# VH-VL binders against q9umr5, part 434

Target 1, 268 residues: q9umr5
Amino acid sequence: SYKPVIVVHGLFDSSYSFRHLLEYINETHPGTVVTVLDLFDGRESLRPLWEQVQGFREAVVPIMAKAPQGVHLICYSQGGLVCRALLSVMDDHNVDSFISLSSPQMGQYGDTDYLKWLFPTSMRSNLYRICYSPWGQEFSICNYWHDPHHDDLYLNASSFLALINGERDHPNATVWRKNFLRVGHLVLIGGPDDGVITPWQSSFFGFYDANETVLEMEEQLVYLRDSFGLKTLLARGAIVRCPMAGISHTAWHSNRTLYETCIEPWLS
Key: E = the ipSAE of ESMFold2; O = the ipSAE of OpenDDE; V2 = 0.75 times the mean of E and O plus 0.25 times the DockQ between their complexes.

## First folded at step 21 (VH-VL)

Design xh4 (framework fv_acimtamig; at its last look DockQ between E and O 0.88; V2 from the best seeds 0.86)
Fold by OpenDDE, look of step 22:
Structure xh4 (fold): chain C 268 residues (1-268), chain A 123 residues (1-123), chain B 106 residues (1-106)
Amino acid sequence: as target 1 above (268 residues)
Amino acid sequence: QVQLVQSGAEVKKPGESLKVSCKASGYTFTSYYMHWVRQAPGQGLEWMGIINPSGGDTDYAQKFQGRVTMTRDTSTSTVYMELSSLRSEDTAVYYCARVGVPYSDYPWGFDYWGQGTLVTVSS
Amino acid sequence: SYVLTQPSSVSVAPGQTATISCGGHNIGDKDVHWYQQRPGQSPVLVIYEDSERPSGIPERFSGSNSGNTATLTISGTQAMDEADYYCQVWDSRTYVFGGGTKLTVL
C-alpha cells in the first residue's frame, strides 16, 4: 500500500484549493489516504507561523502514529515553511518525502498583490518598518519577510525564518537540525513564472544579496554553515530540485504535468 | 478604480449557445479569481462557477456541469462565460464578480461586479 | 443541498432600525456575506465575513452570525437603503444565496 499523504495549504487557502491534487493522487496512486489539513484557513492563515506549526503538529501526530512505515508531506506556498518548521521541532516524525510546493523557503521580498491588499500604503522597500516590529511579527507574512537591505533587522527581529534557518543563534538549533535531517527526501518545486514568490528562486533556497543579485542555495550562508542541514541533505542525495516554467502561483496544485513530473515520483 | 465591463444584451433561441464577456481594469487581472452569477427576471442570485487567475482551473455549479465553460484571456484582461444548449429558463441577467482577496479561492465575498448582461432565450 | 432562508420582505420607517435574518443549519460556523441590490443595478457587497464592512459602506450597516441565524442590521435606515438584500455562504464546493429580502422604507 502507498504511504499516507498529508497536505498543508498556503496563505488564504483551504482544503478546497487541493481538489485537483486529490484527484491526481487518487488516479495515479489508488488507495492512498490523503489528508488535507483544514486548519488556519482564510484569514486565520495570517496567524503567527509558530502558532500554526503547533496546530498542524497536533493534527499530524496521530496520522504519523497510524503510519509506522512513514508519510509524505505536500506543503504549498506558506505551508512549506510551516512544514519545514514542523519537521524541525518534531524529534519523532516519520516523513519520507517532504514536497515543498512553490514555497518561499528562503523568505519573501517582493511587491505582490498580497502586500498591496494587506498593506496598501507600503512597498517592499518600506515593509521592514512594519514586519520587523513586534506588531508585524504577529502576522505570518512578516514571519518570513526577508529584506536583503536590512539584514541586521531581519536577523534580530525575525521570530520565525531566521530561527528555523539557524541564522540567529538559539538553544534548539542543534536539535532542530537533527530532527529535520530525519526526512528521507526534500523535494523543492518552483518556477520563474510563479509571480508571487519573490525571488522565485526562494523556493530552492536561493535569495537576494545586498545588491539584489540572486544567489543559489550553495552560495547561502545557511548552506555553507549547514545551519539546519541543507548541506548534509544535498551530500546524501536527499534534495531534489524540480523547476518548472509556465506555472503561475495559483496553478501549482492544479497542473497535471507538474504533478506527474515533480510530485508523483515521490509518492511511491 | 476597479471596473468590470460586460458585453451587451443578447437574444437567443433554444438550443443555441451564449457567450458573455467581462473586461476587467483598474487592478492586476492575473491575481484574482472571477465568478459568474446569474439572475432570472424577478428571481434571486444563482452561482454558476469560478475560474482561477490563469484560466487553467474552473469549478462549476452542478446544475451547469457539461453545459458551461469559463475561460479568460490575459492579453485582453477579459473573462468569458459560455452556456450551451440554451433553454427558456436560461433567460437571465448574467454577472461577472471578482473575489475580494488576491490569489485565493477561499470563500470570500465578491467585492466588484459587472453591470450585468441580459440574455433572453425565446422561440 | 444547503439552504439559506430569508424573509421575503421587511418594512421599516425612515430613521428606524431594519433587521434582515438569514437562516441556515449551523450557519454560525460559516462566513456569511451580504449583498445589496437596488432596482436595475448590480449587487453590491455590504458585509463580508459576518461582520466586516467594505470600504465605502456606511457604518449604519452591521452584521452578526451565530447558531443558525445570520443577521444584517441597518440602523438609521434611509430611503436609499431600499433594495433587495441577499445573504451568501459557501458549502460543499458551491456558493449558496438566500432567496433575498426586499427592504421597503416607508
Scores: ipSAE 0.890, ipTM 0.942, lowest interface PAE 0.6, mean pLDDT 96
Fold by ESMFold2-Fast, scan of step 21:
Structure xh4 (fold): chain C 268 residues (1-268), chain A 123 residues (1-123), chain B 106 residues (1-106)
Amino acid sequence: as target 1 above (268 residues)
Amino acid sequence: QVQLVQSGAEVKKPGESLKVSCKASGYTFTSYYMHWVRQAPGQGLEWMGIINPSGGDTDYAQKFQGRVTMTRDTSTSTVYMELSSLRSEDTAVYYCARVGVPYSDYPWGFDYWGQGTLVTVSS
Amino acid sequence: SYVLTQPSSVSVAPGQTATISCGGHNIGDKDVHWYQQRPGQSPVLVIYEDSERPSGIPERFSGSNSGNTATLTISGTQAMDEADYYCQVWDSRTYVFGGGTKLTVL
């Protein structure tokens, strides 16, 4: 029998976004119990990420408790950051595969239609003035805004991403690292044609330096310091990288070839 | 400025197929989901389905499943709705409508609508 | 299937407050959107998510939603507000529209 799958959606999404993914899972792994969490749907997805983590935590505890063989997580876009924090704050999670579907794991620095819609007069170069304020940190999108030209402000003001990445110290860091390392597989999915996640390599723990040159995961300080366990997971053979070209941000959960290549193999 | 411009009125016979176009301009075509809604003369609004202009993936209202097909052409920023096996009850104004939040298929309100395409089905 | 019930017509004199109801089982747990449609024209979104106004919609338009009834309220009603009004919700996997209310002014 297949392990249960828990799905966590992204910014401005709901369980409806995963209708095609559910069909694919049902076709290849019939009988799989899939729970797509309808928490923080639509506009509620703008709530602070720590608030979302608490709510999703309460929802996943009973699911994990009823599945002694373990569960899989599929976490899309912003949802991948929620799942990162869940794996760190839960002392007893039993997640086998954590499938991160085009999530900005090292943060976001892009001029997207999200910014035009939420902050019509802002551009990526000046959004730091809003996001790195106490008011801005009450919005999920600002919790993972990572301006490479104002890294000092990011490190001091980020209430979420800088902490879960171990870029700033936290009393719980050692326990969070221990908990995260319980994961069986970290499956990273993303690609150059996403068009929203900027840089797209953020989905693979790469990110911009101060000159907007992308440095890959192995060159990141968080990897070199092994701040939350990436170096240990890679050495254990637990990190899977699955880049795919030709897929836009809203198509990751509805592309059959992507599912067959990057997701299906990890749903035992 | 955002505009959705639809193809002109059509007259069809029962059993024929209908294909309506909706050309978008004034925004990034692939960033916003598009819906199709119809309205029979003197009647209310009826949802037909949704298309992702980026990935091309669709979802149709159960009533139209098997008869409706939605497609798009990213090079012309145009979505299409094709309805087959037409009946007299399919006489309606057909609208394309954009959801108001980028990159989202969540059930938002429709912020922009096409002008409508009147399709008359009669023998 | 989920059903939304609206009165077929509401009449009001200029300057009066018009109230249009939209009934549905536990509709207060759903987000309700409202559309205005003038004869021969496309629908126009006037209220979204129960009570929010799109840019360009007058403050005379307001909405509320609780229990089994959502309400569109138009204060100081003007001749230009004469139109059909439709409520809309999402239920499970489909949009559901009310039957529409014809608002007559004067």
Scores: ipSAE 0.892, ipTM 0.943, lowest interface PAE 0.6, mean pLDDT 95
Fold by ESMFold2, look of step 22:
Structure xh4 (fold): chain C 268 residues (1-268), chain A 123 residues (1-123), chain B 106 residues (1-106)
Amino acid sequence: as target 1 above (268 residues)
Amino acid sequence: QVQLVQSGAEVKKPGESLKVSCKASGYTFTSYYMHWVRQAPGQGLEWMGIINPSGGDTDYAQKFQGRVTMTRDTSTSTVYMELSSLRSEDTAVYYCARVGVPYSDYPWGFDYWGQGTLVTVSS
Amino acid sequence: SYVLTQPSSVSVAPGQTATISCGGHNIGDKDVHWYQQRPGQSPVLVIYEDSERPSGIPERFSGSNSGNTATLTISGTQAMDEADYYCQVWDSRTYVFGGGTKLTVL
């Protein structure tokens, strides 16, 4: 009688990436229906995140409709931003646990091998020139690029992250907050040895100030203003923080201790 | 300059084990999954499995399940492939191979290959 | 078990166009990669994702994929193109290679 689990992958991934996670769920919760969505695979994961949100929305609607008791989401890396947007735009979602697995929830500001692959002549200090342009916003990585030294450009140009964080006014803000607040639990997972998410505290809604000092979630303006419901969720006891050291970015979904500690308890 | 340098040729007897090494250089070793592919004499290519060098997790082709073990040593940037209970049909050139896309086990093409290691299994 | 079928050999005169086929059930729904292997050497990726060419591969190499057939095309063939060519797909948690095609430039 376990709730169905829906898995949403990250950048350059496919459903294959979750083969070990599926094994763990089957061993501990036999009979659970797990759907790893096989959309926007590989190179298609670079498409604009609003396109991905629309496609994933269409895929989850029938799964949620057939499970009136609710579903769980496990959303990895870039997929965690897709899932958070889903919770905001779906007025009929029935998600109990939203498990955010090392996702850049407050954005990304890192010189990673991803950046070298996509923009080999750029560095984090100058990528804002590309990402904060209409052309740049056509790439998923730029949809959550968050340069702490060009906050005015971020707030004006971001077509995705600034909107779902409620950092820029928009007509849907009240409805999106209401929808997001229907989630049962928000489970935040990440750690200092991830090596890709920068700062790694972005997985916990922490982020850099202008001096690149990490401010925790409770110090962020979006939390203090309760822009999309973080303060309300924390006050309800609905936010779970599960940090774990020693896990690299590609190992979150293949580490049994991480699964047993941070994921399994929330797959009711 | 990405390089994959494999250990030298070996001669084995049936029932023994082989262990081939693949030393990586010119890139961040833990950012890229490693694959193993073999080629029997006069025959085509056969995929054996994949290892994540950052976490050490593996997935093996069904044909080799139970006989193959892949490991890595991050301090030397080296991947190992071990095949046990050798038979004469295991005579092949063994290759390590890598895709050019970081942090991905998606089935991209292999754009970096080791030089190959000939293993001959005969009595 | 998914099967890829290639002709055993293809012969072409220098300067002519060579085509190498790779047959598979609904292969048009899969990404197809192509490798060149010269005698005694490691394979070299020449086409990926049906039709994309890696840096350093001459423009005379091209690829297509639809229905049940993927095709590698080499225009203006040269003696150095004489090699074995393999197609590759991913199916059911495994890479599958074609049996290989020996290209002879006469």
Scores: ipSAE 0.828, ipTM 0.909, lowest interface PAE 0.9, mean pLDDT 94
ESMFold2 (binder alone), look of step 22: mean pLDDT 92; pTM 0.940
ESMFold2, look of step 23: ipSAE 0.822; ipTM 0.906
ESMFold2 (binder alone), look of step 23: mean pLDDT 92; pTM 0.938
OpenDDE, look of step 23: ipSAE 0.877; ipTM 0.936

Design xh5 (framework fv_acimtamig)
Fold by ESMFold2-Fast, scan of step 21:
Structure xh5 (fold): chain C 268 residues (1-268), chain A 123 residues (1-123), chain B 106 residues (1-106)
Amino acid sequence: as target 1 above (268 residues)
Amino acid sequence: QVQLVQSGAEVKKPGESLKVSCKASGYTFTSYYMHWVRQAPGQGLEWMGIINPSDGDTDYAQKFQGRVTMTRDTSTSTVYMELSSLRSEDTAVYYCARVGVPYSDYPWGFDYWGQGTLVTVSS
Amino acid sequence: SYVLTQPSSVSVAPGQTATISCGGHNIGDKDVHWYQQRPGQSPVLVIYEDSNRPSGIPERFSGSNSGNTATLTISGTQAMDEADYYCQVWDSRTYVFGGGTKLTVL
């Protein structure tokens, strides 16, 4: 009776990360078919996001085909960007609820331990030199690096995020917008204590201006221009915002209260 | 730089409980998952479980389920492993070990290990 | 339960190549990590994800993994390489270690 659920993990993750989420779904919606996609696990999560989108697309097609009443997506962290692109490139997706679990939807500009691990001598202030090169764009983390002090470079060099957000022109933009608008509900989850997603409001399509002041979704040019359909979805009543304090980045998929409050209601 | 410093050696009797500490320094404590591994004298390595220092979530190897408890204290950057109902075969060196990549419970190799805590269980 | 099989011991002359095997069913589909442990010391990660070396590990250490066998190769072995070596994989929901191989350099 319940629609199948497809889970897409984040940077350096695997299906193991969602063991609690699977338990919660089984308790509240027994009989739900949940598929956690074990593609691009661990270090492979660093592969370019367009490559990941192609691989995940191939995996979700048969699942969606077997569920004529629709499916739900739960997409964590970087996985939320993969799911954004899936909804745009698939002419025939039947996604009801797209649940974005602390994903940097407008990009990332944070001094995280991911950066210290990958680029030990880099700070957020100088990472643009690496990320906005052709070589840097071969890494998933650089595909959504959004330096608010070098927005011109971001717009010109981003091979992924600027395109799916409609911030830079693409031949397929009109079709991508049409496809994305087929989603039933866009459920945005995130919070101030995440500690990784910077600014945390990126999970709600907010982001820094050139002075590092956060502007919310409704003040973003992509929203105002309705570049990929956010304004249309909001007018339709299809956007759900579910912020929660007290949850760190690695805890979104294992917090029962968050699940009950922000995820469970959207798993019809 | 990165250091994991464990509590000192202990001698226990069968039926007692053991609690080993592992204090982390030189990195952001809550960014890396921590594991516990033990090694009986002259034997190989045995995985006991994992803890997320940011939220305290744990997952234990089936063999230790019901006897092991892992906790953390973020104010002291310390992880604890408690093993109850001790038996002579629990005599081992107990290690804490850090996953080699931040924010991930993916089965990465362990890049830093504590010095080990020898626990002898005898009557 | 998944089992990793290592030879108990391997002997090699100084300067020769040492090869330590780690056998497991379809182990080539898993990520294999290797640890070096000298007497009285904690293990040290020498190879992660089949073939990658951590910073500070000499180039003479290399790894491979295909089919049912993962291999740690130490070229130009030195006396300092004498230690126990353990392979490790993740299977389903647990880490599995091999029984360990004592490398003797004589």
Scores: ipSAE 0.848, ipTM 0.925, lowest interface PAE 0.8, mean pLDDT 94

Design xh6 (framework fv_acimtamig)
Fold by ESMFold2-Fast, scan of step 21:
Structure xh6 (fold): chain C 268 residues (1-268), chain A 123 residues (1-123), chain B 106 residues (1-106)
Amino acid sequence: as target 1 above (268 residues)
Amino acid sequence: QVQLVQSGAEVKKPGESLKVSCKASGYTFTSYYMHWVRQAPGQGLEWMGIINPSSGDTDYAQKFQGRVTMTRDTSTSTVYMELSSLRSEDTAVYYCARVGVPYSDYPWGFDYWGQGTLVTVSS
Amino acid sequence: SYVLTQPSSVSVAPGQTATISCGGHNIGDKDVHWYQQRPGQSPVLVIYEDSNRPSGIPERFSGSNSGNTATLTISGTQAMDEADYYCQVWDSRTYVFGGGTKLTVL
C-alpha cells in the first residue's frame, strides 16, 4: 500500500506534462493514487504565486485528510516554489517526501524564451525594472525573479520568494519554519543541462553572488541563519540531492532513468 | 522571422511508408513543441501528434498508434513525421505546426504552420 | 469521442457581421482556438483561448465561448475573409477540430 502522490506542475503546464511520470509510478508502485492538480493551467500559471498557493492548499487538504499515513509531493519547476510555500502555510500537512523537480528554489536570473515571449524588450539585466514594481509582482515569474546585481530591490519588492526564504522578515516566519520542518524528506533534483533554470544550482538552494559566482546552499545566509529550516533538515539527514546531467528543462518529468534514480526511491 | 519549410509532394502505393520533413528557422528550435496535423482532400483537420524538439519525446493520437513515428534533428532544426502501412485513406496534405508558447506542451493554438506536403496514396 | 459541430456554410453580405458557431458539450469549460484557411493555403490562427487575437489579425475578428457554444464573429466582413473556418479544443489527450465552415461573402 503506497502513500498517495500529489503532483504540481510548472509555468505554462497542465497535468498532460506528467503522462510518462504516471506510467513510471504505475509500473514500479502499482496501486498508488496519483493526483495531478489541474489548477492554474496554461496562462493561469502566471497568476501571483500566493494566489496559486491558496488554490492548491484548498485542493490538497481533502487528499491529505484521507491519507493519515502521509502523502508525497512531486513539484515541477515553478510548482516547486508553490509546494515550498504550501508546506510553510499549512499547519496540518502530513507530507513525507517533497520531491522538487528542477525548481528555482533561490530564484531565477536567466535570459530565456519566457522573457522574450512575456517581455519582448527585456533581458535579464533590465527585467528588475518591471519585476520589482507592484505591477510586475502580479506575475508569478516575477515573484521568484532574483537579480543578483539588485539584491536590495529584490529584498524590498519580492512579495513571495524573499518571504518564504526568510530573506525578508514576516510575522508568520516562526510558524512557517515549524510547519516546513514537519516534512520527512526534501528531495532536490536538477542539473547543468536544464537550459532554463539559471543558475541551475538554484534547484539545490545555490545562487549567484554579486559577481555571478555561484555559492552553494551551505554558504547562503538563509542556510547559515537556518531561516526556514534547511540547516536543521540537513543535520537531520532529511535533504537528498540528486543532480543529473543530460536532461533539458522539459524532460525532467519524462525521463525513465531520472525517475528510477531520483524519484522512485522516495515513493514509499 | 519564424518559418517552417516542409519537404515536397509524394506519390505512394498502399503498404509503403511516408517520411515528411519540416525545417524550422527564425526562433530557438528546442524551445517550442511541434505538432503534426493532416487534412484529407475536401475534409477537415486531424491531429496526429506532438514532439518535444529538445528531448525527442513524443505523444501520438490513438488513431495513429503503431503507424506513426516522429523524430527530430537538433543540428538541422528539423522535425520528421513517418507514417507506415499506407492506405488510400492516408491521402492528405500533412502539416507541421508550432505552439505559440515556449517550453510548454499545454494545448495552445498553433501560431505558425508549414506550407503543407501533399501525399497521394494510390495503386 | 468528443465532437465539435459547425455549420457547413455561412453566407453574408459585404460589410455585414458573420457569425460562425462551434457546438460541443460543455465547450465553455474548454479553451477554443479558431483557424482561417484559404483555398490551397495553410491554416492561420485568428483567435486563441476563446477571445484573444494574435498579432496581425484585424480587430473585426472576435470570439466568445460559453455553455455549449463557442462563436467566431467577423464584423464588417470583406471579400478577403472568404475561407474555411475551423474551431479546435483539447479533450483529455487529443486535439479535436470542428468539421469547418465555408464563409461566402456575396
Scores: ipSAE 0.883, ipTM 0.940, lowest interface PAE 0.7, mean pLDDT 95

